VH-VL binders against p57417. Designs and how they scored, part 21

Target 1, 135 residues: p57417
Amino acid sequence: MNNLIDTIKKIENILYSLERILKQECHNLLKSKTSNEEILELIKRKKILFKKLIILSQDRLCLEKEYNIFPPYESNNKLNNYWKKIINTCLILRKLNLKNKIIMNKKFYLNQRFLELSSSYKKSVTYNLDGNLEI
Key: E = the ipSAE of ESMFold2; O = the ipSAE of OpenDDE; V2 = 0.75 times the mean of E and O plus 0.25 times the DockQ between their complexes.

## First folded at step 9 (VH-VL; framework fv_regdanvimab)

Design k4 (at its last look DockQ between E and O 0.46; V2 from the best seeds 0.00; counts 0 for: pae E 2.1 > 2)
Fold by ESMFold2, look of step 9:
Structure k4 (fold): chain C 135 residues (1-135), chain A 122 residues (1-122), chain B 110 residues (1-110)
Amino acid sequence: as target 1 above (135 residues)
Amino acid sequence: QITLKESGPTLVKPTQTLTLTCSFSGFSLSEYGVGVGWIRQPPGKALEWLALIFWDDDKYHTTSLKTRLTISKDTSKNQVVLTMTNMDPVDTATYYCARIPFDSEGYYFDYWGQGTTVTVSS
Amino acid sequence: ELVLTQPPSVSAAPGQKVTISCSGSSSNIGNNYVSWYQQLPGTAPKLLIYDNNKRPSGIPDRFSGSKSGTSATLGITGLQTGDEADYYCGTWDSKLRAYVFGGGTELTVL
């Protein structure tokens, strides 16, 4: 059980890091002197965080089966509380992604993928380099 | 271009604490996605993964040795340090450090040090 | 600890093909990406295959990897005397939250 709680905490930390990156992306998109290197670095960091999120999601799914417990983890208050924060953060990330889409082209935009993270009990969820969902 | 080198004592006594340093060049742990791990190999035996640390200070340890292992990094020195307490003759092995790159789907070790042999003498 | 099982040894003549198997479970090979490492006598391991079937730069295409279910296979064609080494599979295990290596396979080129 401690391995699942730790994995969920690491997922939450990655999602918060993505939130910070998306906010930095918005800031850089609004600057008149946005360097190509700055925006490309933020894109690279997003893709790396997506990769890590995919691996953590695989860990989570395996541990869920091992412990026979599944989102929203109603039988474990600690896990349930973390899961509620994860869902809320996914909604925030979707909103930030939509805002950044309005400012920039679709290639840098994260769409509905974070909301689907919470509903994918039985499937692996992956994201490509553009942030688009893959199964 | 990318190199890793293990350093530390080659002979320790049982119950002592082993400290190994991985010094690397050609990359930095300030780079997103990069990690460094430790692997050992007892004489004539298979590779055994020990611990791993990522750029964001995320850490993993092999379960059987978790209470004996500490892994840390000093990004400014390009070093990763492994500490293993309560050494025993069965811990005699060649110890390697190796890099995990940022550029792919799974974890793997793309560059390895040459290894340092540690003997635990009774 | 042997979470991944490999044959202890294989042998073949120069020019022939050999395959080395790696058997695991759903928590490792089944859900995660497999890598293969070559360890020449007296040397550190070297990456041969990552992400199941990809070769890093400098590894010839006579080395190949594949994965099916909870098993992975390293293929080596056109065997050369310089291929004589120990070969290890490796992958992440999601249940252990640890990297795991197979027990190794000693390849002898007769």
Scores: ipSAE 0.532, ipTM 0.803, lowest interface PAE 2.1, mean pLDDT 86
Fold by OpenDDE, look of step 9:
Structure k4 (fold): chain C 135 residues (1-135), chain A 122 residues (1-122), chain B 110 residues (1-110)
Amino acid sequence: as target 1 above (135 residues)
Amino acid sequence: QITLKESGPTLVKPTQTLTLTCSFSGFSLSEYGVGVGWIRQPPGKALEWLALIFWDDDKYHTTSLKTRLTISKDTSKNQVVLTMTNMDPVDTATYYCARIPFDSEGYYFDYWGQGTTVTVSS
Amino acid sequence: ELVLTQPPSVSAAPGQKVTISCSGSSSNIGNNYVSWYQQLPGTAPKLLIYDNNKRPSGIPDRFSGSKSGTSATLGITGLQTGDEADYYCGTWDSKLRAYVFGGGTELTVL
């Protein structure tokens, strides 16, 4: 059970990191003079965090099966409390993603310089119509 | 160019603590996604993963040795340190440090040190 | 205790093809990307394949990797005497939260 708790904590931490990055992304996108390099760096960091999140999620799923406990973890107060935080953070992230997607599209959709930079950057990330990141 | 090098004592007495340092260049543990791990190999035996530390200080240890292992990083010095307590002759092995790259879908070790041989003997 | 199972040894003549299997479970190979390492005698391991089937720079295309279900396979075509080495599969285990290696396979070129 300790392994699952630890995994959930790690997931929470990654989500907090993502929140910070998305806020920073939003801040940069709202500037009159947005730095493409800074935006690309933030995209890179997001991509890396999402990859780690995928791995941690796989760990979580495996451990849930092993311990026969599943979200929202009603039988474990500690896990349940962490899960609530995770859910709340996910809601925030979704809102931030949607906002950033809208701003980014308005600002860069027809920006040839940005498109060229994005095309040359192998780790570029796009947003779908629902505001979800596509890596 | 990326390089890793292990350093520490090559001879340890039983029950003593082993401290190994991995010094690396060509990359930084401040970079998102980067990790450094320790792997050992007893003479004539298979590779055994010991521990892993990431840029965000996320740490993992092999379960069988969890109580004996500590991994830490000094980003400013480009170093990762592994400590192993209560050494036993069965811990005699070549110890490697290796890098996990930031640009990966899964975890793997793309660059390795040459390894340092540690012998545990009275 | 080994989590990933490899044949202890394989052999073939120069120019031939060999395959090395790596068998795991749903918590490791089934859920995670597989890597392969080559270890020449008296040297440190070298990354050969990562993310199931990708080759690092400098690795020739005669080396290939594949994954299906809970098993992975390393393929070596056009065997050369220089390919004589130990080969290890490795992957993350989600249950153990650990990186795991196979027991290694000794490749002999006849």
Scores: ipSAE 0.836, ipTM 0.942, lowest interface PAE 0.5, mean pLDDT 92
ESMFold2 (binder alone), look of step 9: mean pLDDT 95; pTM 0.964

Design k5 (at its last look DockQ between E and O 0.62; V2 from the best seeds 0.75)
Fold by ESMFold2, look of step 9:
Structure k5 (fold): chain C 135 residues (1-135), chain A 122 residues (1-122), chain B 110 residues (1-110)
Amino acid sequence: as target 1 above (135 residues)
Amino acid sequence: QITLKESGPTLVKPTQTLTLTCSFSGFSLSEYGVGVGWIRQPPGKALEWLALIFWDDDKYHTTSLKTRLTISKDTSKNQVVLTMTNMDPVDTATYYCAHSPYDSEGYYFDYWGQGTTVTVSS
Amino acid sequence: ELVLTQPPSVSAAPGQKVTISCSGSSSNIGNNYVSWYQQLPGTAPKLLIYDNNKRPSGIPDRFSGSKSGTSATLGITGLQTGDEADYYCGTWDSKLRAYVFGGGTELTVL
């Protein structure tokens, strides 16, 4: 069970890191002058965090099968509390992604190449009712 | 461009603690997604992964040695340190450190150090 | 005993093709990406294949990788004497939360 709890904590940490990146992205997009290099760096970091989140989700799924416990982990208060925080953070991430997408489209509407690249890295993170990671 | 080099004692007595340092260049552990791992190989035997540390200080250790292994990093020095407690003759091996890249779907090790051979003998 | 199983040895003549198998489970090869490493005598391992079937720069296309289900395969065509080495598969195991190597395959070029 400790391996599953540890994995869930790592997932939560990645989601908080994504939240910080999305807030930084919003701040940079709202500035009068933004560097494409700064925005592209934030996109790179999101891609890297999504990769790690995918691997952690696979770890979680294997451990869930091993321990025969599944989201929302109602039989384990600690796991249930972490899961609730994860779901709430995913909701925050979806709001931030939508906000940033709107700002990006308005600011860069004449740069279709940049918008196409950034759009592929703007995926929202969520977990469905079965507990599977969706990006 | 990317290079890694292992350093530390080559002879250790049973029960002692081994400390190995991986010094590297051509990358930084401040780069998102980057990690450094440790792998060992007893003479004439297969590779055995030991531990992995990432840029965000996230860590993994092989289950069988988890209580004996500690991995840490010093990003400003471009170093990763592995310690293994309570050494035993079966721990005699060549120890490698290796780079884990950020731009991939899975974990793997693309650049390896030359290795350092550690003998555990009384 | 081994998490990833490889044949202990394989052999073929120069110019021929050889394949090396790596058998695992759903928690490793099934859900994760496989890499292959070459270890020439007296040297550190060298990456040959990553992400199941991708070659790093400098690896010729006569080295190939594939994955099906819980098994992976390294293919080597146009065998050369310099290909004599030990070959290891490796991948992440989601249950162990650890990287795992196969037991290694000694390739002999007749």
Scores: ipSAE 0.708, ipTM 0.867, lowest interface PAE 1.3, mean pLDDT 89
Fold by OpenDDE, look of step 9:
Structure k5 (fold): chain C 135 residues (1-135), chain A 122 residues (1-122), chain B 110 residues (1-110)
Amino acid sequence: as target 1 above (135 residues)
Amino acid sequence: QITLKESGPTLVKPTQTLTLTCSFSGFSLSEYGVGVGWIRQPPGKALEWLALIFWDDDKYHTTSLKTRLTISKDTSKNQVVLTMTNMDPVDTATYYCAHSPYDSEGYYFDYWGQGTTVTVSS
Amino acid sequence: ELVLTQPPSVSAAPGQKVTISCSGSSSNIGNNYVSWYQQLPGTAPKLLIYDNNKRPSGIPDRFSGSKSGTSATLGITGLQTGDEADYYCGTWDSKLRAYVFGGGTELTVL
């Protein structure tokens, strides 16, 4: 059970990190003169955090099966408390991510300028109309 | 170019603590996604993963040695340190540190040090 | 206590194809990406395959990796004498929260 608790805590931490990054992204996007280099760096960091989140999520799912405990973890107060925080953070992230994507689309026109920028970065990152990050 | 080098004592007495240092270049542990792991190999035996530390100080240890292992990083020095307490002759092995990249789908080690041989003997 | 199982040895003549299997479980190979390492005699391991089937720069295309279910396979075509080495599979285990290696396979070129 300790492994699951630790994993959930790690997930929470990653989500907090993502929140910070998205807020920074928003701040930069709202500037009159947005730094492309800064935006690319933030995108890079987001990608990395999302990948780590995927791995941690896989760990979580495996451990849930192993311990036969599942969200919202009603039988474990510690897990339940972490899960509540995770859910709240996810709601914030979804809102921030959608907002940032809208601003990004307006500023960089994904089919033109943004694609050009992405091509120079070697790693293709796009935002769809639904606010989902495409890696 | 990424390089790693292990350093520390090559001879340890039983019950003593082993401290190994991994010095690296070509990357920084301040970079998102970067990790450094320790792997050992007893003579004529298979590779055994010991520990992994990431840029965000996230740490993992093998379960069998969890109580004996500590992994830490000094980002300013480009170093990762592994400590192993209560050494036993069974811990005699070549110890490797290795780089784990950030632009992958899973964890793996793409650059390895040359390894340092540690012998535990009275 | 090996989490991943490999054949202890395989052999073939130069120019032939060999395959090395790696068998695991749902918590490791079933859930995570597999890597392969080559270790020449007296040297440190070298990454051969990562993310199931991707080759690092400098690795020839005669090396290939695949994954199905809870098993992975390393393929070597056009076997050369220089391929004589130990080969290890590795992957993350979600249950153990640990990286795990196979027991290794000794490849002999006849």
Scores: ipSAE 0.871, ipTM 0.941, lowest interface PAE 0.5, mean pLDDT 91
ESMFold2 (binder alone), look of step 9: mean pLDDT 95; pTM 0.963

Design k6 (at its last look DockQ between E and O 0.52; V2 from the best seeds 0.73)
Fold by ESMFold2, look of step 9:
Structure k6 (fold): chain C 135 residues (1-135), chain A 122 residues (1-122), chain B 110 residues (1-110)
Amino acid sequence: as target 1 above (135 residues)
Amino acid sequence: QITLKESGPTLVKPTQTLTLTCSFSGFSLSEYGVGVGWIRQPPGKALEWLALIFWDDDKYYSTSLKTRLTISKDTSKNQVVLTMTNMDPVDTATYYCARIPYDSEGYYFDYWGQGTTVTVSS
Amino acid sequence: ELVLTQPPSVSAAPGQKVTISCSGSSSNIGNNYVSWYQQLPGTAPKLLIYDNNKRPSGIPDRFSGSKSGTSATLGITGLQTGDEADYYCGTWDSKLRAYVFGGGTELTVL
């Protein structure tokens, strides 16, 4: 049983790490100077954490089958308590992911419009071979 | 260039505690997803995995040896330390440390140290 | 303790093909990715195959890996005398929460 409890604790830790990444995404999405390099790093870290969560999930499923116990682990108070924390964290992650999608949509729309406006403000003045002014 | 090197005593007496240090370069345990593990091989026998530690301080131990093993890291020194208590002659082996990379689907060891031979004898 | 089962030895002539099997269970090979290691005499193990069938840089394509169900296979074509070594399969075991190696296969090139 201790192996299942330890696996659940490790899952909880990964979910907290994902929460921190999603909050960092939100912060970076609000910056007008967000670089592609920063976004790529966040994507890399999420992939790594998701890989670890997948492996831990496989561990959990094998141990649940061996011990014949399943979420929400009503027969074990420790496991039930950890599972409640996991469910609450998953709810927080869902809300953060939705918030980040909304901010991303707004940022892209505003940046596209801003680029369109700024290009119309630039003018060039040239003279052709005949000496005539071209604007 | 990624390198790992094991260091520690080559001879210990039964009941003593063995402390091995893995010193590495070319990567850091601050890199997401990276880990370091320990593997041993008794003379003429198969590889036996002992323990591993990841960048986030997550740790795993061999089921049969977990009460005797402690793994830790010092990220600033690029070192991982394995401690094994209550040594016995059956623990005589070559001890390797090896890296687990981040850029794969599964866990595996891509770079290995040369190994250090530890003999347990009275 | 759960171990991965490999034949103790295999042999073939230079230029020929061999396969080395690795048999496990649903908690290891079935759920997880398999790697293969070569250990030349007197040296540390070296990675040959990871993620079931991928070769790291510098490993020739005559080395191949595959997996089906709870079994994995290392294939070596165009055998060379320098391939004489011990070969180990390895993978994560979800039940043990541990990395596990097979018992090793001694390849002899006659």
Scores: ipSAE 0.754, ipTM 0.888, lowest interface PAE 0.9, mean pLDDT 87
Fold by OpenDDE, look of step 9:
Structure k6 (fold): chain C 135 residues (1-135), chain A 122 residues (1-122), chain B 110 residues (1-110)
Amino acid sequence: as target 1 above (135 residues)
Amino acid sequence: QITLKESGPTLVKPTQTLTLTCSFSGFSLSEYGVGVGWIRQPPGKALEWLALIFWDDDKYYSTSLKTRLTISKDTSKNQVVLTMTNMDPVDTATYYCARIPYDSEGYYFDYWGQGTTVTVSS
Amino acid sequence: ELVLTQPPSVSAAPGQKVTISCSGSSSNIGNNYVSWYQQLPGTAPKLLIYDNNKRPSGIPDRFSGSKSGTSATLGITGLQTGDEADYYCGTWDSKLRAYVFGGGTELTVL
């Protein structure tokens, strides 16, 4: 059970980090002179955090099966409390991500412009033409 | 140009603590996604993963050796340190440090040190 | 305690094709990306394949990787004498929260 608790804590931490990054992204996007380099770096960091989140999620799912305990973890107060925080953070992230996508599309007249920019810097494309994050 | 190099004692007495240092260049452990791990290989035997540390100080240990292992990083020095307590002759092996890249889908080790041979003997 | 199972040895003549299998479980190969390492005699391991089927720069296309279910396979075509080495599969294990290696396969070129 300790492994699952630890995994959930790690997931929570990653989500908090992601929240910080999205807020920074929003802040930069709202500037009159948006730094493309800064935005690309933030996108890179988001991508990395999401990848780690995927791995941690796989760990979580595996451990849940092993311990036969599942969200919202009603049988474990500690896990349940962490899960509430995770759910709350996910809601915040969804709102932030949607806002940032809208601003991004307006700022760059479409993701195509940004995609071309990203390609020129030899960095991975993290947004598709529809403004959705590609992980 | 990415390089890793292991350093530490090559001879340890039983019950003593082994301290190994991985010094690296060409990358920083402050970079998002980057990790450094330790792997050992007894003579004529298979590779065995020991521990892993990421840029965000996230740490993982081998289950069988968890109580004996401590991994830490000094980002400013580009170093990762592994300590292993209560050494036994069975712990005689070549010890490697290796890097996990930042842009990977899964975890893997793309650059390895040359390894340092540690012998545990009275 | 090996979590991934490999054949202890394989052999073939120069120019032939060989395959090395790596068998795991749902918690490791089933859930995570597989990597392969080549270890020449007296040297450190070298990354050969990552993310199931991707080759690092400098690795020839004679080397290939595949994954299906809870098993992975390394393929080597056009076998050369220089390919004589030990080969290890590796992946993350979600249950153990640990990186795991196979037992290794010794490849002999006849």
Scores: ipSAE 0.852, ipTM 0.948, lowest interface PAE 0.5, mean pLDDT 92
ESMFold2 (binder alone), look of step 9: mean pLDDT 95; pTM 0.965

## First folded at step 11 (VH-VL; framework fv_regdanvimab)

Design n1 (at its last look DockQ between E and O 0.51; V2 from the best seeds 0.73)
Fold by ESMFold2, look of step 11:
Structure n1 (fold): chain C 135 residues (1-135), chain A 122 residues (1-122), chain B 110 residues (1-110)
Amino acid sequence: as target 1 above (135 residues)
Amino acid sequence: QITLKESGPTLVKPTQTLTLTCSFSGFSLSEYGVGVGWIRQPPGKALEWLALIFWDDDKYHTTSLKTRLTISKDTSKNQVVLTMTNMDPVDTATYYCARIPYDSEGYYFDYWGQGTTVTVSS
Amino acid sequence: ELVLTQPPSVSAAPGQKVTISCSGSSSNIGNHYVSWYQQLPGTAPKLLIYDNNERPSGIPDRFSGSKSGTSATLGITGLQTGDEADYYCGTWDSKLRAYVFGGGTELTVL
């Protein structure tokens, strides 16, 4: 059980880091003169955090099967509370990610390098109410 | 150029604590997504993963040795340190440190140190 | 106990093709990317393949990787005597929350 709790805490940490990155990205994109280097760094960090989240989600799924416990973890109030918070954060991240994608496309129209990096940007990470990872 | 080098004692006695240092250059653990791991190889045997640490201080240890292993980093010195307590002759091996890169889909070790051989004898 | 199973040895003549298998489970190969490492005698391991089928710079295209289900395969064509080495597969395992290596395969070029 301790491995599942640790995995969930690591997932929550990644989601908070993603929220901070997406808010920073939004702030930079709303400036009248956007630094390409700053935006490209934020896109890189998002990709790295998505990779970690995908791996952690696979860890969670394997451990849930092993321990025979599943989201929303109704038999454990603490885990259930963490899960509800995770779901709400994922919804916020999805909205922020879409907002930033729209702003980025408007500002960097026909920029092939940004469009190629934005391919990973089309991937959104969320958990549905059944606890499955959706991209 | 990315390089890693292991250092520490080459001979330890049973029950002693082993401390190995991985000194690296050409990258930093302040770089987003990067990690460093430790792998050992007993003479004539297969590779055995031990532990790893990421830029954000996220850590993992092999389950069988978890209570004996500590991994830490000193980002300002470009060093990662592995400590293994209660050494036993079965821990005689070549110990490697290796880098985990940030720009891939999976975890793997792209650059390795040359290894340091540690013998545990009574 | 080995999490990833490889044949202990394989052999083939110069110029021929050889494959090395790596068998695992859904907690590792089935859901994670596989890498392959070459270890020449007396040296540290060297990355050969990452992300299932990607080659680092300097690795010739006669080395290839693939996976299907819970198994991965390293392919080597145009065998050379310099390919004699031990070969290891490696990947993440989500049940163990650990990186795991196969037991290694000794390649002999006859």
Scores: ipSAE 0.777, ipTM 0.907, lowest interface PAE 0.7, mean pLDDT 88
Fold by OpenDDE, look of step 11:
Structure n1 (fold): chain C 135 residues (1-135), chain A 122 residues (1-122), chain B 110 residues (1-110)
Amino acid sequence: as target 1 above (135 residues)
Amino acid sequence: QITLKESGPTLVKPTQTLTLTCSFSGFSLSEYGVGVGWIRQPPGKALEWLALIFWDDDKYHTTSLKTRLTISKDTSKNQVVLTMTNMDPVDTATYYCARIPYDSEGYYFDYWGQGTTVTVSS
Amino acid sequence: ELVLTQPPSVSAAPGQKVTISCSGSSSNIGNHYVSWYQQLPGTAPKLLIYDNNERPSGIPDRFSGSKSGTSATLGITGLQTGDEADYYCGTWDSKLRAYVFGGGTELTVL
């Protein structure tokens, strides 16, 4: 049972880390000039955290089966409390992730439209090595 | 470019505590996804995983030795330390530290130290 | 008791193909990526295969890995005398929450 508790705690910690990353991503996306390098780095970190989360989830599932205890862990108050926090954080992550996707898509759309408009006025508009617009 | 090196005593008396240090270069434990583990190999026997520590200070220990093992990191020094209490002759082995890369799908050790041989004897 | 089972030894003549099996369970090979390590006599282990079938830089294409169900296999074609070594499979085990190695296989080139 202690292993399951420990695993759940680790999952919670990873989710908190993901929340921090998504907030940073949101902050960067809302800047007037977004750094593609910074966004890519945040995406990389997200991917790494997700990979670890997958492994932890597999650990959780295996231990649940072993101990014959499953979410929401009604028979264990400690586990249940942690699970509630996890669920709450997951809801936050879902909202943040959706928000970031919307912002990113809008930004890409605007950049593309800008390039098309600029080309019509015989202006040379390109992306630099960092993915930022250069006029 | 990436290197790991184990250091510590090569001779330990029974019941004493072994402290091994893994010094590495070419990467940092501040990097997301990176981990460092300890593996030992008794003479003529198979590899045995002992412990693992990640960039976020997440730690794992082999169950059989959990009460005896402590793993810690000093990111500023690029070091990972393993302590093992109550050493016994059966703990005589070559001890390796190795890296888990950040860009992996699964856990594996891509770079290894040369190993340090620890003999437990009276 | 070993969580991952390997044959203790395999042998073949130069130029031949050999396979080394690694048998596990759903808690390890069934759910996690498998890696293989080569250990030449008197040296530290070297990563040979990662993520079931990927080769690190510098590893010849003579070495291959595969996974099916709860078992993994290392294949070596065009066997060379320099391939004589111990080979270990490794993977994460969710039940133990530990990295686990196989018992190792001694490859002898005849």
Scores: ipSAE 0.833, ipTM 0.930, lowest interface PAE 0.6, mean pLDDT 92
ESMFold2 (binder alone), look of step 11: mean pLDDT 95; pTM 0.962

